# Designs tried in a protein design chat: VHH binders against Probable chemoreceptor glutamine deamidase CheD 2 (cheD2). Part 25

Target 1, 172 residues: Probable chemoreceptor glutamine deamidase CheD 2 (cheD2), of Syntrophus aciditrophicus (q2lsl4)
Amino acid sequence: MNSKAIKPSCEYFLLPGYIFMSPEPYLISTVVGSSVAVALWDADSKLGGMLSFLYPFRESSAESTAIYGNVAITYMVRMFREEGAKKKNLRSQIFGGAESDCCEADQIAHENVKTARSVLKKHGIKVISEDVGGRLGRKIVYNTFQNEALIYKVNTLRNSDWYPYDGQGRQA
Short names: E, the ipSAE of ESMFold2; O, the ipSAE of OpenDDE; V2, 0.75 times the mean of E and O plus 0.25 times the DockQ between their complexes.

## First folded at step 16 (VHH; framework vhh_8k46_1)

Design k53 (from k37 with K31S T52R; at its last look DockQ between E and O 0.55; V2 from the best seeds 0.52)
Fold by ESMFold2, look of step 16:
Parts: C-alpha cells; structure tokens; sequence
Structure k53 (fold): chain B 172 residues (1-172), chain A 126 residues (1-126)
C-alpha cells in the first residue's frame, strides 16, 4: 500500500495570462511555446499554484496584467504570502521559452526565461528545477501536492491543445 | 453532494446579538477558505467577512469591523459569525460561501466562490 502517492482528482486548465493557486491538491495543465509557466509551491503547507505569461515585463502606469512575467510572478508570490506562506519555504519551477526561427518570438522566449529567473531571485525564492529552451513546445501537467510536473514535448502546438476560449477572469 | 447549511438567523432588537453557523459537508473543509456575505432586498450582495482555511487570517467589511467576528472549527466542519451590536442596517439574508480556487489575471480580478449556502435571515427591528 503506497500511502505517500496522491493523485489529485481536481483539475484546472491554465490559460495564458492566468495565475491559479489552491490549497486543495490539483492537477494543473498548461501549454507553453515561447511563453513561460512558473510553478510555485509552499513546502510547509503543500499550497501550490502555477502561472503562465506571454511577455517578459511591464513597468507602465497602464493597467498591468498577468500576461507579463514580472507582474505575474510578483502577484503569485503575494497570493502565497497572503495565505501564510513564507518566502523561505517557497520552491519554484520554470518551464517553456522554446526557441523559434522567427527572430521576434525567439527574443521574447529568451527574455521570458530571463525575467522568470530574475524576478524569482529578487524575491529570494529558490528555483529547484527548469525545463526551458530547446525547439519544442511543452504540455505540462503539474501536481500541486507532490510538487511534480510531467512534461510532454511537442513539435507543433495546436489550438486544441489550449484551454477553451471562454476562460475565467472577465469582469463580473 | 456539497452542502453549506447556514443557521442561527432570527429577529433581534437593535443592539442585540446573534451567532450564525454554517455546517459544511461534501468537501475537504480544511482546504477551503470561508466567507460570509449578505443581501438585503433590492441591494447587491455584499461581502461581510472572510477566514482562510487555516484560520489565522480574517478580513471584515468596514461596516462590521469591531462588531462581527468570524471563526471556524475544522473538527466540526463549521464556520461561525458572531454578530454583536446589531443595527437595522444589518437586516439581510446571510450566506456562507467556500473557496479553494484562487485565480488572478490582472490588477482587476474577480474570483468566484466555489460553493454557496442557501442563507439564513437576520432581521433587526425594534
């Protein structure tokens, strides 16, 4: 009897520009190409979450959203801290940043990975794993309770690999 | 089946007290933050109080601070709202709600609660 193995029955499909966190064990699925996903986990309470961002950063006075890496990571750290997590107990993993033949997309992929590393370092959060770069896109299934990700490398990302269009986050 | 069963409402004079209870079943109560909301006839539902799943953090609407106290007993799967110094303006149906999904997309974010109770009526009248 393997009492340490827990397979969460709850699932969440993470869209680009979304941050998700739950104290309930979840399987969080997402897809990244030149974009980056970051898993964040509180080793103390097993609180886990994931974000996905498309662009590296935004400093503007304009409304900032989680499609920007610096904004997304900063807000997810705040979400964890507001629920009692201490930075010293947080662990992160970085995924994505696949390189592209398109010069513009390749530059964004590079900068996205750099931004994830830089912002997490600035917050004093350990990065315990990275699966970044390369030429293949990734489908990711993250187990929040065990802080473990399964990564499926894909040559082509299709529209059917994304969460349905009608996602969360619109104004109520 | 998920159930949030609110009780403890009733009629009370201004300055009086009531204690609401919300018994939960059908989910892992200790993994859910709990909230109390209220809605008077013709008004929008409004936030009253919040308590996180571990019980350490609480929040209150400005209109109830110092008068209301939220608490939880995870061994009984129950959240409470102690309401003191009640006013006529507190008259409403009070709902408990449970939340484990926390979603953010930008500076303006609305995260809906996962489950809602049917509510209990509180009437403060002289």
Amino acid sequence: as target 1 above (172 residues)
Amino acid sequence: AVQLQASGGGFVQPGGSLRLSCAASGFTFSSYAMGWFRQAPGKEREFVSYIRWSGGRTDYADSVKGRFTISRDNSKNTVYLQMNSLRAEDTATYYCAAKTRFVYTGSTTYTEYDYWGQGTQVTVSS
Scores: ipSAE 0.656, ipTM 0.802, lowest interface PAE 0.7, mean pLDDT 85
Fold by OpenDDE, look of step 16:
Structure k53 (fold): chain B 172 residues (1-172), chain A 126 residues (1-126)
Amino acid sequence: as target 1 above (172 residues)
Amino acid sequence: AVQLQASGGGFVQPGGSLRLSCAASGFTFSSYAMGWFRQAPGKEREFVSYIRWSGGRTDYADSVKGRFTISRDNSKNTVYLQMNSLRAEDTATYYCAAKTRFVYTGSTTYTEYDYWGQGTQVTVSS
């Protein structure tokens, strides 16, 4: 991180299935394994946020939540637009999608990353950085004002940070 | 020091109208979303309405939808709550609050407010 960066006033820990944004400088911390986190940032307003999702896609329904990538990303984009952000000024970063020893989890990890890329592209949002894949989990600290991220790759995450899947694509 | 000063409360007959104001100081008003809450005697404090930084998004409790309107004037550091078609059940102490962040969990919007003001009493009675 740049030593000249504005010191964030607050900190927030982002859990999977959540969307966070603030016009104030925040440090967002999160952990991702097979899950994916997406940072979204408006270059003009310096509005920044981050979402985390566990599964790639869900058909639109009243029961759809931000635990699904297509829902989470679309909603976050909408939130930014409602705050006056122009699509051309939005920048995104993608994190996560680590592979595990479980085939189903690997598939989900890959699909999560694919979904993030696809949905962001669909909305015409530029992805300026990616740190995805591999076999390590990620601890991320994201500065919402500077659009900067610190990533610590780890061998071991909390059990709750890795989501086991059964052979039917359901969480075990 | 952060201050949120609510005003505009009072007595009104059912079907009447009131406009609440909340004047903010001690923080960058335009960087905060503002909300209204209310608490009736013997009941828990409940959400009434909020408005985002630029006013691009508002939300209301189901019980007040169509009757209440939240607005803000950033040049005056003030948030307003226009209350129309007031009912007896709207009787409560109303509180203004400020937040700088949003959390969405899917179908539910989660809000944490950083600052709270003193309440203003609204009484709806014939």
Scores: ipSAE 0.364, ipTM 0.717, lowest interface PAE 1.5, mean pLDDT 87
ESMFold2 (binder alone), look of step 16: mean pLDDT 80; pTM 0.805

Design k54 (from k37 with Y50F; at its last look DockQ between E and O 0.70; V2 from the best seeds 0.70)
Fold by ESMFold2, look of step 16:
Structure k54 (fold): chain B 172 residues (1-172), chain A 126 residues (1-126)
Amino acid sequence: as target 1 above (172 residues)
Amino acid sequence: AVQLQASGGGFVQPGGSLRLSCAASGFTFSKYAMGWFRQAPGKEREFVSFITWSGGRTDYADSVKGRFTISRDNSKNTVYLQMNSLRAEDTATYYCAAKTRFVYTGSTTYTEYDYWGQGTQVTVSS
């Protein structure tokens, strides 16, 4: 990871239910437990972004938001396509879906990963890397210029684990 | 060192046209989306128009659709607003702004802009 290529003002903390994209090289940080993060990158232009979702699927409605995997992924692909990206040149990476002792939370984790794979396949987007499942949560730092992620496995996740951010997804 | 210099404002009669320019320096212009905003005396600043860094998407406030056109020239580091069929309610100070962060949640469109220009006055009156 080349942190010298990323300006301090080009760091963003991605919250669940958010989609972030920038034509500037960015470091995007997030945490995932049973939730899933997806990085998307245009190999031609090096446009990059990341999304995070909590629940796998919602049918189309006015209340559909990026907390649902199918909605989030579909919208981020649209954001890239509006900038001229071709689906065949898009590369994706999937993170998260940590398994849980709780039956309901474990089902959500598995369904989130399955949905990310399914929706990306439906759009014809290559998944070049996965770091999913297991029993540990993840802290992720994604470099959009190089399309590279650092992944730290953790026993517990708290909102304060990323305390240094400024509340708008920037380093404080 | 960042500057956004808006120009091209002036006095015009209803039905007339003006072209605003915003020259940028001090940042990588081709990596920033550009917006135009306006503020009349005693009113809050309001959105007018937006163009992404590549020009792949443009957006307009409903009050200006069909009358205003945003464009950009990345070789000149300049964004433009062509304003046609001007009306008295278009009278305002017009500001350009730049952003590089594109955020979506489905229920909230994130509107944070990194840089703002000083503005140029547009006055539409008989």
Scores: ipSAE 0.663, ipTM 0.818, lowest interface PAE 0.6, mean pLDDT 86
Fold by OpenDDE, look of step 16:
Structure k54 (fold): chain B 172 residues (1-172), chain A 126 residues (1-126)
Amino acid sequence: as target 1 above (172 residues)
Amino acid sequence: AVQLQASGGGFVQPGGSLRLSCAASGFTFSKYAMGWFRQAPGKEREFVSFITWSGGRTDYADSVKGRFTISRDNSKNTVYLQMNSLRAEDTATYYCAAKTRFVYTGSTTYTEYDYWGQGTQVTVSS
């Protein structure tokens, strides 16, 4: 991070399946493996936020949560728009989608990244930076006010940071 | 110092109306979402209504939907709660609160409120 960065007032740790946003400066910390985190930022208002999801897609229903990428991203975009953000001023960053030794998890990782790109594109939101793929997990610190991220790639993550499969296409 | 001063409470008959106000100071009001809560005697404090920083989104407890309306004037650092069609069960001490972050899981909305005001009493009785 830039040494001249505005000091955030608070810190928040973002878990998968959550959406966070604030008009005040925050440092958001999160960890992603096969999961994906998306930062969204309004250049005018300096409203910033981040979401993290585990699965790529779910049909819209009452049971849909931010665990699913299409739900989480759409919801976050809606929230930003409701707060007066213009599409032309929105900037997004995508993080995560690391591959593992599990075939199903790799597929999910790839689909997660694909979904993030697709949904953001659908909403006309520019992706200004990506750090996705590979075999390493990511520890991320994101400044919501300046739209800056620090990424530390790691060999070891918590088990919950990866999509768990039992080898039968089911969640372990 | 941070202050949230609620006012507008009082006695009203069932079916009547009240308008609560909460005046804020000591922080950047436009950077905080505002909420109203209430606590009846012998009961837990419960959520009543919420409004985002710009007023772009509002939310209400099911028990007050269609009857209560939350609004804000950022130029006056004030949040309001218009309460119509009041019922006996609306009797409570009402509190305003401020939060500067939003957390959503898709199933629930969660935020720790950073500041709380003093309560104003609302009594609905025949």
Scores: ipSAE 0.743, ipTM 0.875, lowest interface PAE 0.6, mean pLDDT 89
ESMFold2 (binder alone), look of step 16: mean pLDDT 80; pTM 0.803

Design k55 (from k37 with S107D T108K; at its last look DockQ between E and O 0.60; V2 from the best seeds 0.62)
Fold by OpenDDE, look of step 16:
Formats: sequence, C-alpha cells, structure tokens
Structure k55 (fold): chain B 172 residues (1-172), chain A 126 residues (1-126)
Amino acid sequence: as target 1 above (172 residues)
Amino acid sequence: AVQLQASGGGFVQPGGSLRLSCAASGFTFSKYAMGWFRQAPGKEREFVSYITWSGGRTDYADSVKGRFTISRDNSKNTVYLQMNSLRAEDTATYYCAAKTRFVYTGDKTYTEYDYWGQGTQVTVSS
C-alpha cells in the first residue's frame, strides 16, 4: 500500500451474504473460501464497497438474498448507480472461489467465480483484478477509497467459509 | 462536536401533516446517510425512514410508506421528514441519526448509526 494514501477512518468486517458501501474511506476485512467477494469502486467519486456471496445464482423470488451472487452484485451495482456512479468509472475486483476436496464444493466455487464474472460483464463493469481459485482460503483487507486490497492466503479457515457436502448433494 | 438537532414536532389532528427537520453539525453531512426513528411510550425504538448520502435512495417502514417522505438538503446540512395523513399510532418521539455506511443482507437494511440526535415529540390526537 502507498504510504501516502489517505488512512481509512473506520473498519468493517464483511460477512458472507452482506453488501457494504461507503463514501468515506473504510478498511473492509473479509474471509473467503469457496465463497466469492467482489469489490466495486467508482474512480470518480471514490465510492467503494464490497460484497460477499455464498452461492452463484437464484431466480428472482422473495427468497433471493445477497447470499446469491447474481442478486448481490446486481443490487450493489444498482446502489452505486443510484449514488451517481457511471458505468465507465466503475472498477471491480473478484476474490475467492477456492477449491476443496469435495466435488460439490468445487463446483460451487467454480460457479461462484463464473457468476461474478458474468454478472459484472452483463452490467458492463470492468474487472481490473482477480485472485481466485486454488486450494487456499483468503483473508482480505480492502481499502474502499484507494481500491487496493491486501490478500493473505491461508490453509485454514472457519468451517462456514467452505461448503461441505455429504456426497449426496446435500449441504452438511 | 457532533450535533443533530431535530425540530418540527407538535400536536396535530388525525389526517394532518407535520414536517420534521434535523440540522446537523460537526461532521461532513454529505458523507453521511440519514435516518429517522421513532419511539412511542412503552415501545421500542423503530425505524421510520432512510436516505442515502446523495439522496439517490430512500427507504421507509411499511407503516409509513405512502404517507411519509424523507429528503435532504446537503447545502443546509439538514434532513427532512414530511409526514402526511398522520394517525394516532404515529404518536412518538422522533429521532434523526447519521451513518457513513450502507449495509445490506438481502433481507433487511442494517441500521447501525454513528450519531443520534435529540428527539422531537409528535402527538396525533383528536
């Protein structure tokens, strides 16, 4: 990180299924395994935010929450636009999608990343950086004002950061 | 020092209207989302309305939708709550609050605010 960068005034820990945004500088911390985090940033206003989702896709319904990638990303993009952000000034980063020893979890991880890319593309938002895949989880610290991220790859995460399955298509 | 000063409360008959104002100082107003809350006697404080930094988004409690309108003037560091078609159940002390962040879970808006103002009393009675 650039030592001349403005220091964020506040910190926030982002949980899966949450969307965070602020016009003030924040350091957002989050952890991702098979889940995916997406940072969104307006280069003009310096509005920054981050979301984290667990599953790739859900059809529009009352049960459609931010735990689904297509819902979360679309919602966040809408929020940015409502605050005056222009598509041409938006930049995104994608994090996560680590594979595990479970086939179902691997599929989810892969689809999560795919969904993030697809939805962002659909909205015409440029992805300027990705750190996805592999077998390690990620601890991320994201600066919402500078659009910079620190990533620490780890062998062990909380169980909730992964999606274990019992081999019968059921979530453990 | 941070200050949020609410005003505009009073007595009104059912069906009447009031406009609340909240004047802010001691922080960069345009960088804060603003909210209105209310607390009736013997009840918990409840969310009434929310407006984002630029005013690009507003939200309301179901109980006040269609009747209340939140707005802001960043040049005056003031947030407003226009209350129309007032009902007896709207009787409460109303509070304004400020926050620098928006948090959404997909099912609800997280309403943790950084600053709270003093309340203004609204009484709706025939």
Scores: ipSAE 0.743, ipTM 0.872, lowest interface PAE 0.6, mean pLDDT 89
Fold by ESMFold2, look of step 16:
Structure k55 (fold): chain B 172 residues (1-172), chain A 126 residues (1-126)
Amino acid sequence: as target 1 above (172 residues)
Amino acid sequence: AVQLQASGGGFVQPGGSLRLSCAASGFTFSKYAMGWFRQAPGKEREFVSYITWSGGRTDYADSVKGRFTISRDNSKNTVYLQMNSLRAEDTATYYCAAKTRFVYTGDKTYTEYDYWGQGTQVTVSS
């Protein structure tokens, strides 16, 4: 038999403040404005996932949530390492951080991107791609098996750009 | 056909121990995280414990932490729940479940499972 691409049979829509990971191939879709999404992938096992966060950081505590970049990235790296991934085999990609005319959103956008870079560097994880900044929002579809993202930029994000979501993603 | 067969339930005195087993077939067990849930009559099914597909991470409901231990043996396609220091409030039907999706928000609550077992009864009484 000729080699064939493995196509994901499963889809998941990633909401802000969520981390998603699966050993099965997935298409993970999300939208980001001033928020940031990070894809993480283990080149050895093809384990993949994505997170999305709204705010840059929070001090560690028992009530920490994934809406904060430092919390979300640290937790997802731990999830991968607990499954045996070696840091040298991890690859990451950073998306989002679009600027806004609203000064509060613009400040958050810049801080979110800087936090993602800083935390990934602290963990020794290679960032192989960035698509950050600018004024345009992004719609992203990430293929976890192939570690490939399709990105299209829009001048505005609208409510119709979001998929229906039940808080846990679509069933396979 | 997918099957999850739970066993090892029974009657036990308060403070006693039981070990539940859940034998899996019909799917690639090593790609699925496993969980235990319980349901008492008239109540909603509640989370008890889970273990990741490789066994690298475990989690527990606060009410059972320190008393229950989940483990798995991928060579036997089986997940276990060791239950120590049992209390009357642990009385329930216990269900095993399997999933391949991992979602985290900071709440420790895990999402819907792909497959469910039939359950095994645990009764803690004097």
Scores: ipSAE 0.502, ipTM 0.772, lowest interface PAE 0.9, mean pLDDT 84
ESMFold2 (binder alone), look of step 16: mean pLDDT 79; pTM 0.796

Design k56 (from k37 with K31S D59Y; at its last look DockQ between E and O 0.43; V2 from the best seeds 0.00; counts 0 for: pae O 2.02 > 2)
Fold by OpenDDE, look of step 16:
Structure k56 (fold): chain B 172 residues (1-172), chain A 126 residues (1-126)
Amino acid sequence: as target 1 above (172 residues)
Amino acid sequence: AVQLQASGGGFVQPGGSLRLSCAASGFTFSSYAMGWFRQAPGKEREFVSYITWSGGRTYYADSVKGRFTISRDNSKNTVYLQMNSLRAEDTATYYCAAKTRFVYTGSTTYTEYDYWGQGTQVTVSS
């Protein structure tokens, strides 16, 4: 992080399935394994936010939540636009999608990243940075005002940061 | 010190209208989203309405949709709740709340609010 950056007034820890944004400068902390976090930032207003999702895709239903990538990203984009952000001014960053020793989890990880890219593209939002894949989890600190991120890659994450699946495609 | 002062409550007949106000001080109002909650006797506090910091988006509980309108005036550090077509079941103590962040987990839930005001009583009775 640039030492000249404005010091955020608040800190927030982002959990999977949550969407966060604020007009105030925030430091958002989050942890991602096979999950994916997406930062969204308006270059004009300096409005920043971040979401974290666990699964790639869910068809639209009343029960759809932000745990799904297509839902989370779409909602976040909508929220930004409703607050006056223009699509042309939006910038995004993608984090996560670490592989595990489980085939199903790997598939989810890959699909999560794919979904994030696809949905952002669909909305015409530029991805300016990615740190995805590999076998390590990520601890992320994101500055919502500066659109800057610090990433610490780790060998050990919480169990909840990974998504084990059995041979039948069920969550273990 | 942070303060949220709600007012405008009272007695009204069914079908009547009330307008609640919540005056805020001690924090940067324009940076906070505002919400209204209510609690009836013997019941849990429930969400009524929410408005983002800029007023760009509003949310309502299903029970009040089409009847209640939330608004804000950032120049006055005040959030409002216009309540029309009031029903007996709207009887409750209404609370104003503030949060500096917008967090959404799905269609129905928001993260906790940072500040809460004192309640104002609304009684709908014939």
Scores: ipSAE 0.368, ipTM 0.706, lowest interface PAE 2.0, mean pLDDT 87
Fold by ESMFold2, look of step 16:
Structure k56 (fold): chain B 172 residues (1-172), chain A 126 residues (1-126)
Amino acid sequence: as target 1 above (172 residues)
Amino acid sequence: AVQLQASGGGFVQPGGSLRLSCAASGFTFSSYAMGWFRQAPGKEREFVSYITWSGGRTYYADSVKGRFTISRDNSKNTVYLQMNSLRAEDTATYYCAAKTRFVYTGSTTYTEYDYWGQGTQVTVSS
């Protein structure tokens, strides 16, 4: 045994329309305004991941992508199941949906949160935490091994918030 | 440095058996799903078999189902492919691959592996 060594954290920057999952412990970072991020975690094996979507739903078609909430959530559940997770052991958390005075953004924020709740319920997946709504954007750092999120609420999302390291971190 | 070292290939008659091994180093093997792929000369690389990181699920191409068995031993950092009832069309270079990053954006064509081995040759001829 090496008592001096510490395990480095793997890091991933999650962009809108992306789904990320790994059996390795990861710190997954993302930012959301009216968009929504969903963390998914297998309590049995500690497999974890996160997705981020911009728009609430799309009918199934060749043009459907993970930028839509119903598509993203449905596909991530499939990804977990293909790796052996059972739906009864999955736990989810919902983040985002900040509201604004812009009618279109305000409508999208509400519908994104509603879609995340509805699709997760349709799959029989327990939502154990929500941090949704309000007027502030969110920076999120999700620890997949511990199934814990740190949430920083911000008035503005500047370009450096999207890239929280100056290029010298493990993920940039 | 990451290495995936495939071995156990060789020449065998139709109906024979071979067992391939893929020894891994330079990463936490137990956190990686493992796959076997094959490529015949002039052909595209094709999927053969896949085992989840925990070993709890296995998947096979239709062409090998019932004849090939994938397994893993996390204590030896090794994945295996037991190939039975070999046929001439199984002749190929067999590659192992390792995956821990599962990324999706919009289509099934975005599935990629993190590391690839150099392969081992399997030749089935009479």
Scores: ipSAE 0.711, ipTM 0.834, lowest interface PAE 0.6, mean pLDDT 85
ESMFold2 (binder alone), look of step 16: mean pLDDT 80; pTM 0.803

## First folded at step 17 (VHH; framework vhh_8k46_1)

Design k57 (from k54 with Y32F; at its last look DockQ between E and O 0.78; V2 from the best seeds 0.60)
Fold by ESMFold2, look of step 17:
Structure k57 (fold): chain B 172 residues (1-172), chain A 126 residues (1-126)
Amino acid sequence: as target 1 above (172 residues)
Amino acid sequence: AVQLQASGGGFVQPGGSLRLSCAASGFTFSKFAMGWFRQAPGKEREFVSFITWSGGRTDYADSVKGRFTISRDNSKNTVYLQMNSLRAEDTATYYCAAKTRFVYTGSTTYTEYDYWGQGTQVTVSS
């Protein structure tokens, strides 16, 4: 994919349970169903990144990984602040949380969105945009330099809908 | 061309100190995090220490915590490793490496580095 205004030098394909950040401009691509992606951006320095998580919350530090929303968001915010970002200059965007036919996946989708909102609020970080819920999965390309996302919605996520793909991939 | 030149190795008695330097060229140094790694003969290369592009965070392998200190001087395009209280087990070739991407999946960060220097030998022996 390309950016209409400025073409970042690099691309990164973000898988569930991953956090990506760089001081360089990137196009970050990801696919979310019931999972949630969060973009974080420092308006002052234009530092940007994105995370994707599958499950809302984990308290145990021994097994805490970025597949849990509270862990992923807290870690990325810490990375930005360690590099000098101020919370007043941070902007976030939330994507995903599509509902499915399965009752269990529907509950996870809602809890994922609620967790992203609550953790970002806890850190005092402004959420400037949300594209969440509904019944459609999302393919997202996030431009870290401009803090802009292109969102393409799909009825279901298949192997052909994801690139790069490492198996059956993410299902809504 | 990208270059990472590690230097400052040598022979040191147990309990002694060395300071390694890694001079960088061919890329925007302030946009890269820097790491130190080491490899003893017959062993796999292992993580030693890490410093972010601004210097705001450092990290160390448990085996060197309290003895080694990583630092950087972005005006000189150089990262340093101060090694104190050296032990025979610290004998290895030490490598510096640079990366601009951070990928995190758990509590311990393991990412590929974009550039690697030639090593500098550190030998700790009586």
Scores: ipSAE 0.401, ipTM 0.704, lowest interface PAE 1.6, mean pLDDT 83
Fold by OpenDDE, look of step 17:
Structure k57 (fold): chain B 172 residues (1-172), chain A 126 residues (1-126)
Amino acid sequence: as target 1 above (172 residues)
Amino acid sequence: AVQLQASGGGFVQPGGSLRLSCAASGFTFSKFAMGWFRQAPGKEREFVSFITWSGGRTDYADSVKGRFTISRDNSKNTVYLQMNSLRAEDTATYYCAAKTRFVYTGSTTYTEYDYWGQGTQVTVSS
């Protein structure tokens, strides 16, 4: 069967701070402003998934949630490996990290992207595509089977999609 | 038609062992993570154990950790639950379930199962 002919039958909307993976073909939709989404894909099994994180780094493992890039990415990589994926067959894509009008938001966006790159590199995962930075938000649809993404860059997102994410000026 | 047929339940004394089996049909078994749940009378259904598609990861409720072991044989389309050191509180109807996705938040594991089997009764009593 031509891999190009296989269409995902299921859809999932990925929220920030979540990790999603499935051996079945899915269309994963997500929205990112200052945050970053990472797609991970095994070329052999065609296992695909996506994570979305809000903040770049957490040192403490005790409160490790997927809202932190280093935690989320590491966890996802581990999950893939546990399912038999080899590092050499893994491919990743990075999305997001848009800058907002405030300086602090710019920094977090930049650090999010930096963290994604760094952690993936640390795990020896190849990044095959990036759509990051700029000043526009992103609406993404990712095909987990084909490792393909549709990106719609938008002028307007919800305030919660931008750092500090709560609309109340709260920092992590 | 999708079917999950659980078996292996019964009566056992405290400290005893049972092995549950769940035979799956009507879907691609190897593409589904499998879980065991249980429901005691008057209580809500609770998570017991989970195993990923390949068996690469397993998870257990704290109440059964170290006593129960989940495994699967994809060639037989069957998931198993070995239950050792059974206790009275393990008395429940046990259900097998299947799901195609894994969702993790770091703080909460979300499981939405697509298919559910009929229950098999486990009674632990002296």
Scores: ipSAE 0.689, ipTM 0.849, lowest interface PAE 0.6, mean pLDDT 91
ESMFold2 (binder alone), look of step 17: mean pLDDT 79; pTM 0.794

